# VH-VL binders against q9m8y4: the designs that were tried, part 5

Target 1, 142 residues: q9m8y4
Amino acid sequence: MATKSTGGTEKTKSIEVKKKLINVLIVDDDPLNRRLHEMIIKTIGGISQTAKNGEEAVILHRDGEASFDLILMDKEMPERDGVSTTKKLREMKVTSMIVGVTSVADQEEERKAFMEAGLNHCLEKPLTKAKIFPLISHLFDA
Short names: E, the ipSAE of ESMFold2; O, the ipSAE of OpenDDE; V2, 0.75 times the mean of E and O plus 0.25 times the DockQ between their complexes.

## First folded at step 2 (VH-VL)

Design c7 (framework fv_miptenalimab)
Fold by ESMFold2-Fast, scan of step 2:
Structure c7 (fold): chain C 142 residues (1-142), chain A 125 residues (1-125), chain B 107 residues (1-107)
Amino acid sequence: as target 1 above (142 residues)
Amino acid sequence: QVTLVESGGGVVQPGRSLRLSCAFSGFSLSTSGMGVGWIRQAPGKGLEWVAHIYWDDDKRYNPALKSRFTISRDNSKNTLYLQMNSLRAEDTAVYFCARSPEEFLRYLSGDFDYWGQGTTVTVSS
Amino acid sequence: DIQMTQSPSFLSASVGDRVSITCKASQGISSYVAWYQQKPGKAPKLLIYAASTLQSGVPDRFSGSGSGTDFTLTISSLQPEDFATYYCQQLNSYPYTFGQGTKLEIK
């Protein structure tokens, strides 16, 4: 009644594992920034959808209609800014990874307020593949 | 003015290696959003994209060539390289280097907007 | 990989003619298409990018149109220097792919 197998574990022949496609929401009021971020996400193998402001991002999650692996959140937007938008999404029980992208990431009080709203990470503009990929590479693992 | 000049082509035996160079001026690959790459054209055939490198050292390859070709750069010399290994007769082509920034900047400067004159690689016995 | 198919492969025309070359993608590529002109022994030259944006320095007789899967390059009044081979290219996804080319010859 041994608890250990005497034969050892034979290597399992595995099927090729395809990486998970990530679904990303890009929230930014600047169309040029949305374009740039869309290109970065496409380049790393993700699929993206855009929202031109915070209110549109909130509406997309209303009634559980949308679900994303990652949300890229601009801080400075008219009406509902990124801080307010992030807080509202978290109140709505959105569990997506939310990464803030802002020109004031190096300002301690601004960064702290954004993070406390529910961000997972806060990056300074401009967004680059080198900045974002290390934070989200685990999302591609099935 | 933007210029790109390829060099390093020649006649090589199958199975050998060859390194191509592209000296460029009028722009810097360290500029955010900038990119440069290689496109080849076999005699009497169309264009085939080989590889691309961006300002942040992101590298993209044609999957058919990835195992044999390596793209690199030296920013201090404004030079792009293509290391070609295990060359086959099917690699016979004119190899062009060309500038193509990231998509966001393409609306400002265009895709593959400046090209070198090409350097010829002939793989034969 | 996204396949780009040009039509026609060969086109004969006269100076002053209006000519159009089409390019069809095997899947939707939005507006991520560029058009190039290549003369014998020379490197390609960018004419149009983002499907319809004319490259600086290119004569306005050249125009591009289309989105999704169907794209067209038009030359409104053909000039002697326009006899060349034309290529479309998709930049929607890696690997980047080109059409097979359209050779525009004197009639």
Scores: ipSAE 0.000, ipTM 0.509, lowest interface PAE 13.1, mean pLDDT 84

Design c9 (framework fv_acimtamig)
Fold by ESMFold2-Fast, scan of step 2:
Structure c9 (fold): chain C 142 residues (1-142), chain A 124 residues (1-124), chain B 106 residues (1-106)
Amino acid sequence: as target 1 above (142 residues)
Amino acid sequence: QVQLVQSGAEVKKPGESLKVSCKASGYTFTDYYMHWVRQAPGQGLEWMGIINPSGGSTSYAQKFQGRVTMTRDTSTSTVYMELSSLRSEDTAVYYCARDLSPYEWLKSGYFDYWGQGTLVTVSS
Amino acid sequence: SYVLTQPSSVSVAPGQTATISCGGHNIGSKNVHWYQQRPGQSPVLVIYYDSDRPSGIPERFSGSNSGNTATLTISGTQAMDEADYYCQVWDSYSDVFGGGTKLTVL
């Protein structure tokens, strides 16, 4: 992974010392998906926080204390879906990289609507390390 | 059926290192995450970190980063927690606790089985 | 770092309902788990995922979680329920425990 897991002293002398730990917000109404995405983020060296729905994701940013390098956004959620949530976050000037994760990524109209809301990328479920890591590897550069 | 059996009580001097073991039985060792949690006398529970027995990956609480190391031995179904540069404030009961199963994701994120605890006293 | 706030103690008469709060910013968005610890014993899970009860835990234990407060409720409180109670959440790659609440049944 980006840095050794052996301790802070060794990190100072390793070639990986320039890698940054990334903060990720996972927005998904399905607890199984939240857990799976948390584990993927952990595997690639990120730190994650979760939101059960789009409204919680919006509220987190209103406090002005929330800042993430990456937001993983589910499309199909009750109350405020991923399209609405992404659009609202962009209106609030959230500049985080937002990656949509959805079962309908291969459906052109659904994908287009999600992307137009302000996504940087849109991925088909299930999320895997192989799908996400190439899109976010640059975020580990300090 | 599920049991977590920890090593016995220890007395250490400041500056020494501690290594506590937790032997798991009654389930597939590599299917569940294991956490380490400590409790100083009369105080609350304090999370130290987590290990994935399958891959050996770890994540530690910031307070213990650089001092704690968690490892496992899949051949003996045992997890270990090593804490270096001991201080008197490290006097505590140390617990291992089982968490995650990939087959029960909806019921993960909590500690369903706990070891009996290992009392570690650090004094001169 | 995320902080969970619990009252240090709660007292109830036998047979009455005890409520133990766990405060945290937007804690309603998190999954809250509750543990019971009797003196000299390991903690025991009594509620997981806000309101689910493990097999073997009496029906008088229940939980809720919304907004900024999660609550553990013990109806018909019995002497055997005297213990320390801890709430716990997962936040930003770490598990966070509340400070614990000592329940006294008078």
Scores: ipSAE 0.000, ipTM 0.491, lowest interface PAE 15.1, mean pLDDT 83

Design d11 (framework fv_acimtamig)
Fold by ESMFold2-Fast, scan of step 2:
Structure d11 (fold): chain C 142 residues (1-142), chain A 123 residues (1-123), chain B 106 residues (1-106)
Amino acid sequence: as target 1 above (142 residues)
Amino acid sequence: QVQLVQSGAEVKKPGESLKVSCKASGYTFTSYYMHWVRQAPGQGLEWMGIINPSGGSTSYAQKFQGRVTMTRDTSTSTVYMELSSLRSEDTAVYYCARDYDEFGSYSEYFDYWGQGTLVTVSS
Amino acid sequence: SYVLTQPSSVSVAPGQTATISCGGHNIGSKSVHWYQQRPGQSPVLVIYDDSDRPSGIPERFSGSNSGNTATLTISGTQAMDEADYYCQVWDSSTAVFGGGTKLTVL
């Protein structure tokens, strides 16, 4: 890599600005998607935990009283899909930023239903650092 | 013994579509991810994407998004890579390659490669 | 997009040690894998996870990775080692290959 670290957003030569570490929950029934999303989160400086389906995501908040800065929510999952999972988390008073990731983001009715469930943003697969970072950069502000 | 056998060489015209097959044997087909990597004449290796043969989920390199489609047939243990709207710059050897993750350690690398399929795109 | 930089060519005399570098920003935090491609053949994995060898790869092949540089080392280089060598990492959701290094044994 040619990219020399010349500093953060503030461009301070002698002082490195420390960012808050973000905690991300990745909810997806596909192990390949979970892995790829984990790598994206690691690349942007976050830490991640995974849930294999919507029910696991719900249980994490109930039993562990877990709290995340960001939840990446797949729409298409067996049994409890991303729409149902998002509704349940919001009913449980989870205030995390929830970003949906789906292949049908450009389909009006599908996107609308997902957003109305309590989503903050809806992104089209594939998830990329370029797509997600602008939406969550504010979470690094302490 | 693990073996990946690809379909034979093809000659295509610009604007046509390509579909390459890769038949796997010697292991549990649905337990390993499969990658597609190409190599233009005299050039280096270029990653195109990955498929999960179990669920059929895919992820493609941004350069090929919208032109590439990867699929599989579990009954024949075969993965396919289709590339549309061919240009002369798509002339390359196309490889399928198996992802090594039998133990769940996630540092994706390619332990077995197919023999390659030469595709020539010319008018 | 993440970029891996390799020298285009390296030449060594038979029996001497060849060293092929792979440069990348903070590459020491990633796992680096190395492939050998002999003329007209498919790539072959020779090193994975920075320094591990697949079965069947001679002990002459070794790897290291720290800081901004990963290295493939071939001791006692033989004519059969003439090939292109590629380093590879995962960055975000993609596999990234270096440009390749042609090893010549003369």
Scores: ipSAE 0.006, ipTM 0.621, lowest interface PAE 9.8, mean pLDDT 85

Design d12 (framework fv_concizumab)
Fold by ESMFold2-Fast, scan of step 2:
Structure d12 (fold): chain C 142 residues (1-142), chain A 123 residues (1-123), chain B 112 residues (1-112)
Amino acid sequence: as target 1 above (142 residues)
Amino acid sequence: EVQLVESGGGLVKPGGSLRLSCAASGFTFSSYAMSWVRQTPEKRLEWVATISSSGSYIYFPDSVQGRFTISRDNAKNSLYLQMNSLRAEDTAVYYCAREDFSYDSSGEYLDYWGQGTTVTVSS
Amino acid sequence: DIVMTQTPLSLSVTPGQPASISCKSSQSLLHSDGKTYLNWYLQKPGQSPQLLIYEVSNRFSGVPDRFSGSGSGTDFTLKISRVEAEDVGVYYCMQGTHWPYTFGGGTKVEIK
């Protein structure tokens, strides 16, 4: 795009790719939720990987190969729920920041049980950039 | 916490030069584009310069093009503005500010501002 | 350059009453990426500007929910549902869609 100035054509502003990337694991049994959460993480500037249930999330960490800065953990999943999954990951010495995402965050007993499993934070569905960014912005500032 | 501290302002005669510095802390400086924004005595805000995170892309509005140079030293977490051929209209408080962005966005906004350093161009 | 016009120039509000500030741009602020980069800043007396709202309607960290932004295209509004003493200062809109980025002239908010 050309601008009128002494000395020729002024260049348009270009955005540069951010150098620090955070790795996020999204654990949710609902494919729509996984896609929505992926879009939110991408908007924030993170790189995401998904697990469709708690068992997959555990398997990813089994050999110590997987490492994430943030794990987004759904509470209500069949077989192994988010509470059980979080406990297992902590037993495996996973130190990632784990943020729970649940439709029952306003239920005191449910929220407390999820937090006690090893969560750093617990958020009510639907997840939004406004809800998550303030909790994880420090991961970009190092 | 994010901190931006400007220095180098002062009183200078028309045609003179000044170099402003901005010391950044509390974030990964090399990951953010940085800008200088000035506020005139009439309280109008004007964009002065932008530099990309790597320093490879530099942008100026026509009002300062050719007179000002923006640079950064990512190893020292420092941003600079070299101002030459200063005019009375350059009198302002100069702010260092961080541009927030995401990989999905082309536009930006300023999230954190420094305290400002005063530049007065007078005879 | 994109011209940003704010109205009113100033307003005096009784504590607890609502306030509304308008910002108009000389051309659409919808970016080709689908986002609208219209942001609001507050400058309290003796302080540097601080971010309130980014991308039309998103509250920045720590900003109370009494502040809300809305609008599209060329017409934007900042609303304060219940003005408090700490809200006094000059409010600026800013566009980050078209280079060079430009600010509105400011709206001064005072308590009666």
Scores: ipSAE 0.000, ipTM 0.486, lowest interface PAE 13.9, mean pLDDT 83

Design d13 (framework fv_miptenalimab)
Fold by ESMFold2-Fast, scan of step 2:
Structure d13 (fold): chain C 142 residues (1-142), chain A 122 residues (1-122), chain B 107 residues (1-107)
Amino acid sequence: as target 1 above (142 residues)
Amino acid sequence: QVTLVESGGGVVQPGRSLRLSCAFSGFSLSTSGMGVGWIRQAPGKGLEWVAHIYWDDDKRYNPALKSRFTISRDNSKNTLYLQMNSLRAEDTAVYFCARDSYEYGEWYFDVWGQGTTVTVSS
Amino acid sequence: DIQMTQSPSFLSASVGDRVSITCKASQGISSYVAWYQQKPGKAPKLLIYAASTLQSGVPDRFSGSGSGTDFTLTISSLQPEDFATYYCQQLNSYPYTFGQGTKLEIK
């Protein structure tokens, strides 16, 4: 399993919202982007695992043991791109929130194809805390 | 030159507490992407990650140890701590301090201390 | 947790031999693998990081390869000082995990 240590433990018997550590898969063929996205996820209180390309992301889900709250999906990757990867993950019944991150988010046809593959949201590079946090803040609520 | 030096080990009875220290130099934990942590090794056994603390005070623990161990730091002294409570015989190990960093483009533990020995025995 | 499995656990070899140690992750970890050498009574020493990048000061007879789940550490021409225990580590996901170790002994 991809599930790691949690930080959302209840301290009292009162009814309180637990803040859950979210587990995030970062899929990007650029090591600098993967590192930057890891830092952003860490800053907002998540934990992350990475995949260098779409094929690695698919392999991680093959046995149904890998489970993530969020997948950050790069569009432009060699061999299996983000559109193909997202479509394949959805065909495999992966229900994670998938947020695309791409330099062509402002190109209507490219954006539409990516969204139709199964994305929940599509963001323009560079990824920032300000761009991603509003879309995923609800994942921290228990 | 980056150095890490562990101290505070010794012989303790089961159920007691012990605090380890790691004095580091040549870098700052305030630097974005920087982290330091603890790795232990029982006699004749392999390496086991214990806990890590990062520049933003984010703390990560081995789930098996989280309930008994607490990681903390003092930036003014460039010192890392590991508070170990309710010690058991299986906590007997050499405890190493190591640096981890995003700054270098990849994850790795590039500098390790020489370790401090903790023996839990009655 | 990601399990790191090394093969073999014990390896006997002669000076001058080419030896390889493999490490398999239970799930994809990209290139976030480091290899360490540990001699008796000493701290581990970083040899390779990012699966294939040689640490400064480490002899070029050491090399690393692999990505995803399968990784290999190779020593091209074994020297007397290379007899030690070798560990792989994944740094992709918490908790960080190590392989069980491979003890390299003289034949």
Scores: ipSAE 0.000, ipTM 0.501, lowest interface PAE 14.7, mean pLDDT 83

Design d2 (framework fv_nivolumab; at its last look DockQ between E and O 0.07; V2 from the best seeds 0.00; counts 0 for: pae E 12.5 > 2, placed apart)
Fold by OpenDDE, look of step 3:
Structure d2 (fold): chain C 142 residues (1-142), chain A 124 residues (1-124), chain B 107 residues (1-107)
Amino acid sequence: as target 1 above (142 residues)
Amino acid sequence: QVQLVESGGGVVQPGRSLRLDCKASGFTFSNYGMHWVRQAPGKGLEWVAVISYDGSNKYYADSVKGRFTISRDNSKNTLFLQMNSLRAEDTAVYYCARGYSYGHKLWSGYFDYWGQGTLVTVSS
Amino acid sequence: EIVLTQSPATLSLSPGERATLSCRASQSISSYLAWYQQKPGQAPRLLIYDASNRATGIPARFSGSGSGTDFTLTISSLEPEDFAVYYCQQRYNWPPTFGQGTKVEIK
């Protein structure tokens, strides 16, 4: 009586951790910075839209068409600066992670003010994947 | 030596159009934001418009928004200001100015070099 | 819009004297202030940027100070060529704005 050992092939369900595609808004008046940030976001597996200043960012949210997981916010912009824009977005009940991007020079007070406007984080230029990825890694978790 | 030379000023009637040119030399024109600043006779300075180094970004003072258009041709080292629907209050010496970049964006809010200006007179 | 108010409107001094010009902002502008000199019939010239930095080629007799709302341009000893109109300008908030100017004239 040959006991057929039915070797149950445990199908290891490879939990394909479906990386959530994150939507990112890049707000910067400098086209080089926008391009740099686009490249960074693309590299980390996000989709990005760009705004040239804070006013454009506000308009995108006002029209109800835009929902972003992450907003990269430059501080110094024409029309509407990053501080004002951040405040306005928070007033509009935007819940996106907002990461401020600031220049290096002697601006601790300005950075503080920017954070107080409603930033989740503040990073110094130039933005790099190494700087931003640790802050946003949890956004990819389903 | 950095040099900016405005041209195109003159006397025009209200409602007419005029185009100003600013020719730049002595520096890499395409690396700088450029501005127009005007000064009414006997008055102070008023910022008018800015264009980014690559021409992708343009911004205007509220007083000229919708009427004036700033542009540039980097291949010719030339800045332009198209002025439409001119008003008497647009009468001024118009200066082109280079945006000063000191660890900041190329369009910067300071003006480190100025042309000699060109006079625009809007009168009936 | 940030308003810059300069004082005095006119400053009458003799060559060799010290000139002190004030610029007050309607709100804090940190150190984002510039000073320009304009001689009659000439274009403005940048003197000081970021409140206290002398532009290239500007004589040492010109100095800027201040932060927040109150700024000062000082000419330690007036030279004949320094008699001109001086403007302050901010870039802290959009749009860039100028003060109304201070005329430094010969007494």
Scores: ipSAE 0.503, ipTM 0.844, lowest interface PAE 1.4, mean pLDDT 92
Fold by ESMFold2, look of step 3:
Structure d2 (fold): chain C 142 residues (1-142), chain A 124 residues (1-124), chain B 107 residues (1-107)
Amino acid sequence: as target 1 above (142 residues)
Amino acid sequence: QVQLVESGGGVVQPGRSLRLDCKASGFTFSNYGMHWVRQAPGKGLEWVAVISYDGSNKYYADSVKGRFTISRDNSKNTLFLQMNSLRAEDTAVYYCARGYSYGHKLWSGYFDYWGQGTLVTVSS
Amino acid sequence: EIVLTQSPATLSLSPGERATLSCRASQSISSYLAWYQQKPGQAPRLLIYDASNRATGIPARFSGSGSGTDFTLTISSLEPEDFAVYYCQQRYNWPPTFGQGTKVEIK
């Protein structure tokens, strides 16, 4: 089963994709941030799904058995924040690359706690192609 | 006490350029996304543009894309709007607005503080 | 873009009366809606964010409700200073958009 959404009326013979697509989960409670991040991911040749908070991200992995190459994880969210969500996903043995995106750039102790929850990297908002692509470029090669 | 003061409005002919300034005080300017919102005389509100706290991202209404440029100088606590190729439909009061932040979001689409506005009139 | 339609266009009421203002979105915007008040000759002022939360310093007579596509601003008992134009605004998707306004006037 593909990690991408399925359904619709596509033909059984599809045009072969010549390059690897990166499947990304965007976890952020702000719909403007989600749309910005979707556009950035599209710009670098990826596809994305969204979760509106940490609890939805956990449910998606538990109930849907989804798998992603990359998770973009906001820190401040209702229901379950990014620190708690990252810890829970790692408890669930999720091995995706998780990149935190935080608005607390000058609070080093908060960033360190977020990294220790299980992030691979932590970036300051706003997210840009220039900030994210160097960290994830290996996902396109592999 | 948060204050936003716009300046640079005036009367200009179509096709000309104008730069608006917004000077901020009473808060840490470099922590907030900033917006321009305009209101044509006797009409409703129209969002124009946003710039992120560090200036790295900008987004524009379709009606101004390619003609207007939002920018900021955090060392001077000043937001700018460069308006080129002005049209009659750009006639409005222009407000600078601070993005409301909840849960540490840097660039919210709610506007918790507004300046008093500066009038731009584009006519021959 | 997301269209917000406010009704009624004008609401003529006396001080002490209850005002009910409606805002309808062209698609679901969850709870990502704000209400602003604009008095004559002044800039807008944020009243309500996230559909139901009062902004700092806003009197308790202002309340907001709704989710999805249908939203309401209620002023429980109009004060003389409440006669103004009210705008709803969504932040669900870019660009942010405003309703066309509801004027609350005396009479």
Scores: ipSAE 0.006, ipTM 0.567, lowest interface PAE 12.5, mean pLDDT 84
Fold by ESMFold2-Fast, scan of step 2:
Structure d2 (fold): chain C 142 residues (1-142), chain A 124 residues (1-124), chain B 107 residues (1-107)
Amino acid sequence: as target 1 above (142 residues)
Amino acid sequence: QVQLVESGGGVVQPGRSLRLDCKASGFTFSNYGMHWVRQAPGKGLEWVAVISYDGSNKYYADSVKGRFTISRDNSKNTLFLQMNSLRAEDTAVYYCARGYSYGHKLWSGYFDYWGQGTLVTVSS
Amino acid sequence: EIVLTQSPATLSLSPGERATLSCRASQSISSYLAWYQQKPGQAPRLLIYDASNRATGIPARFSGSGSGTDFTLTISSLEPEDFAVYYCQQRYNWPPTFGQGTKVEIK
């Protein structure tokens, strides 16, 4: 119930559109980045869960049968980076929209490798509301 | 040389408004998140507000939410703090500070450069 | 919010002596801690970031150490210009918070 509803949705029989609560996984090794991304997601009407690294993100999908509408994937993480993590999630048949966030988004080779791993979009750090909202606004609609 | 110069401080009565400006030079202003940090006379530092490099994200300390508004004009290299409904406990030196973490365009973290501050006194 | 507690409140020392300042966090903040120096009438100056990295232009006599909840700033041999108030600050969680400060003063 974190999502904003139109007027009397409980009583209204109008069926033009359906608002959806968006569930987001935030994968980033920086604790402040995780918190700031949570705040951005909350501001645009989503709810979020965090993973501290790529391996935790993989484990969430394997053992917990976790399902998300959106995954925000940091590229630069120790051990399993964002490229490797994205590739593994896609191999596991995760179909979530995955948006990469990286300091090297403007580097052609790095961006290409990240996208080819299975990203839907790649954004330059820092993440802001203006950057992310246009890419995911459709997820709030039926 | 990185410089941040605050202006707009002064003496104001409780309930009134005041606007602070911070003029930046010596770096690409539009690549950095910017903060306001205040310090009451003889006291420690308190974070007040932040704005992302593109202006799309703004966050405030609980003590100032709903009363203060942070904004920026990247074409003029200027940061602003609009302070409404001022209280005696808002009396402080207000510092403009550049956000630093691990690179360009970061809007939170540590504060690597600070202005010299501007005094805001809310009294009588 | 994360509370940072600095000790001692005041250190009274002479030039040439070693200063050791402590900062303790209410919860683990890994290495996401900075130290600032502030002289009377001046803005704070960043000394150390990420617990142990010296900021640009900061003399080698300043060093930081620690992780988790316990952090230390050390000034190996005090110079006259080092007598100031020192603040620790965390960026592990939102909002960013500061310790109450340690004053290093001349004996």
Scores: ipSAE 0.374, ipTM 0.794, lowest interface PAE 3.5, mean pLDDT 87
ESMFold2 (binder alone), look of step 3: mean pLDDT 92; pTM 0.938

Design d3 (framework fv_acimtamig)
Fold by ESMFold2-Fast, scan of step 2:
Structure d3 (fold): chain C 142 residues (1-142), chain A 124 residues (1-124), chain B 106 residues (1-106)
Amino acid sequence: as target 1 above (142 residues)
Amino acid sequence: QVQLVQSGAEVKKPGESLKVSCKASGYTFTSYYMHWVRQAPGQGLEWMGIINPSGGSTSYAQKFQGRVTMTRDTSTSTVYMELSSLRSEDTAVYYCARAYDFRSGHYLSYFDYWGQGTLVTVSS
Amino acid sequence: SYVLTQPSSVSVAPGQTATISCGGHNIGSKSVHWYQQRPGQSPVLVIYDDSDRPSGIPERFSGSNSGNTATLTISGTQAMDEADYYCQVWDSSTAVFGGGTKLTVL
């Protein structure tokens, strides 16, 4: 039952001027959520990289080499939650747009704490293209 | 041999709730996602949602958000789909289907094995 | 929302080649999967990732996907191939199915 390997083959060979791609980091401890968010990002024309938890997201930025246009940040993660992770990334001078995703976005105190950690926006689960695209459409502008 | 065996046909009245089971065998239950897909009489296939049997996390199609719930029992290798506030338009064959995805960083893939289907009739 | 368009029916003579189209905006950038459903039976995967065949599916089944159209091709069509055929892609976080094509072998 061998699976075909992929090696970066392009399906379309258009010679048209390249459209701007956005580079997105998806931080979520749930593998299903990471995969679904990757699919949303691909649908809107972005490319993505994943981090399995907040600590992995922090380590990725520690040497100053990682740079993303957008970070999707889950709030409810064990060990280092999204609030703590966002605060740490901002302390490290990460300037990416950070959009939080949480089941408690409608709770004023919880939403405020997450926003004050350094979020640009906070969305209620489940994440959908309709929720995220209006907030990030400007990132595709030349 | 991979098998997905679903519970038997149901007859329901409008306003009631439906709960269909899907028992998996022949593979490691927690290593594959499970989907629910329905098909109204004479109509096409309609995706309802997905469950990760390992962690129990779920994602539902917008149309069913708020009235569908998917759960699993790892001790019996069984996935459940509950649909509430039934209407006549919910009359359909309901299928569970396994998702194949063994590759890191790849998208959710195809439905490689399907249950036999559960016919649900909703009428007053 | 993303829509896949299939012809409602296709008819072929035994031994001839059947082609079933699946239209979608920029579908060539997506992975297309195909399912066969005989009356009263569950769907069966016949093609995945545009052109790959599962174990047990005859070589006469093939697929392609480019631009705005994906195609399922059945060469040397047999009576046993009479069924409904559905294409499927992922758009955003949702699985999307085509409306299905009834293949008749006359």
Scores: ipSAE 0.195, ipTM 0.738, lowest interface PAE 4.6, mean pLDDT 87

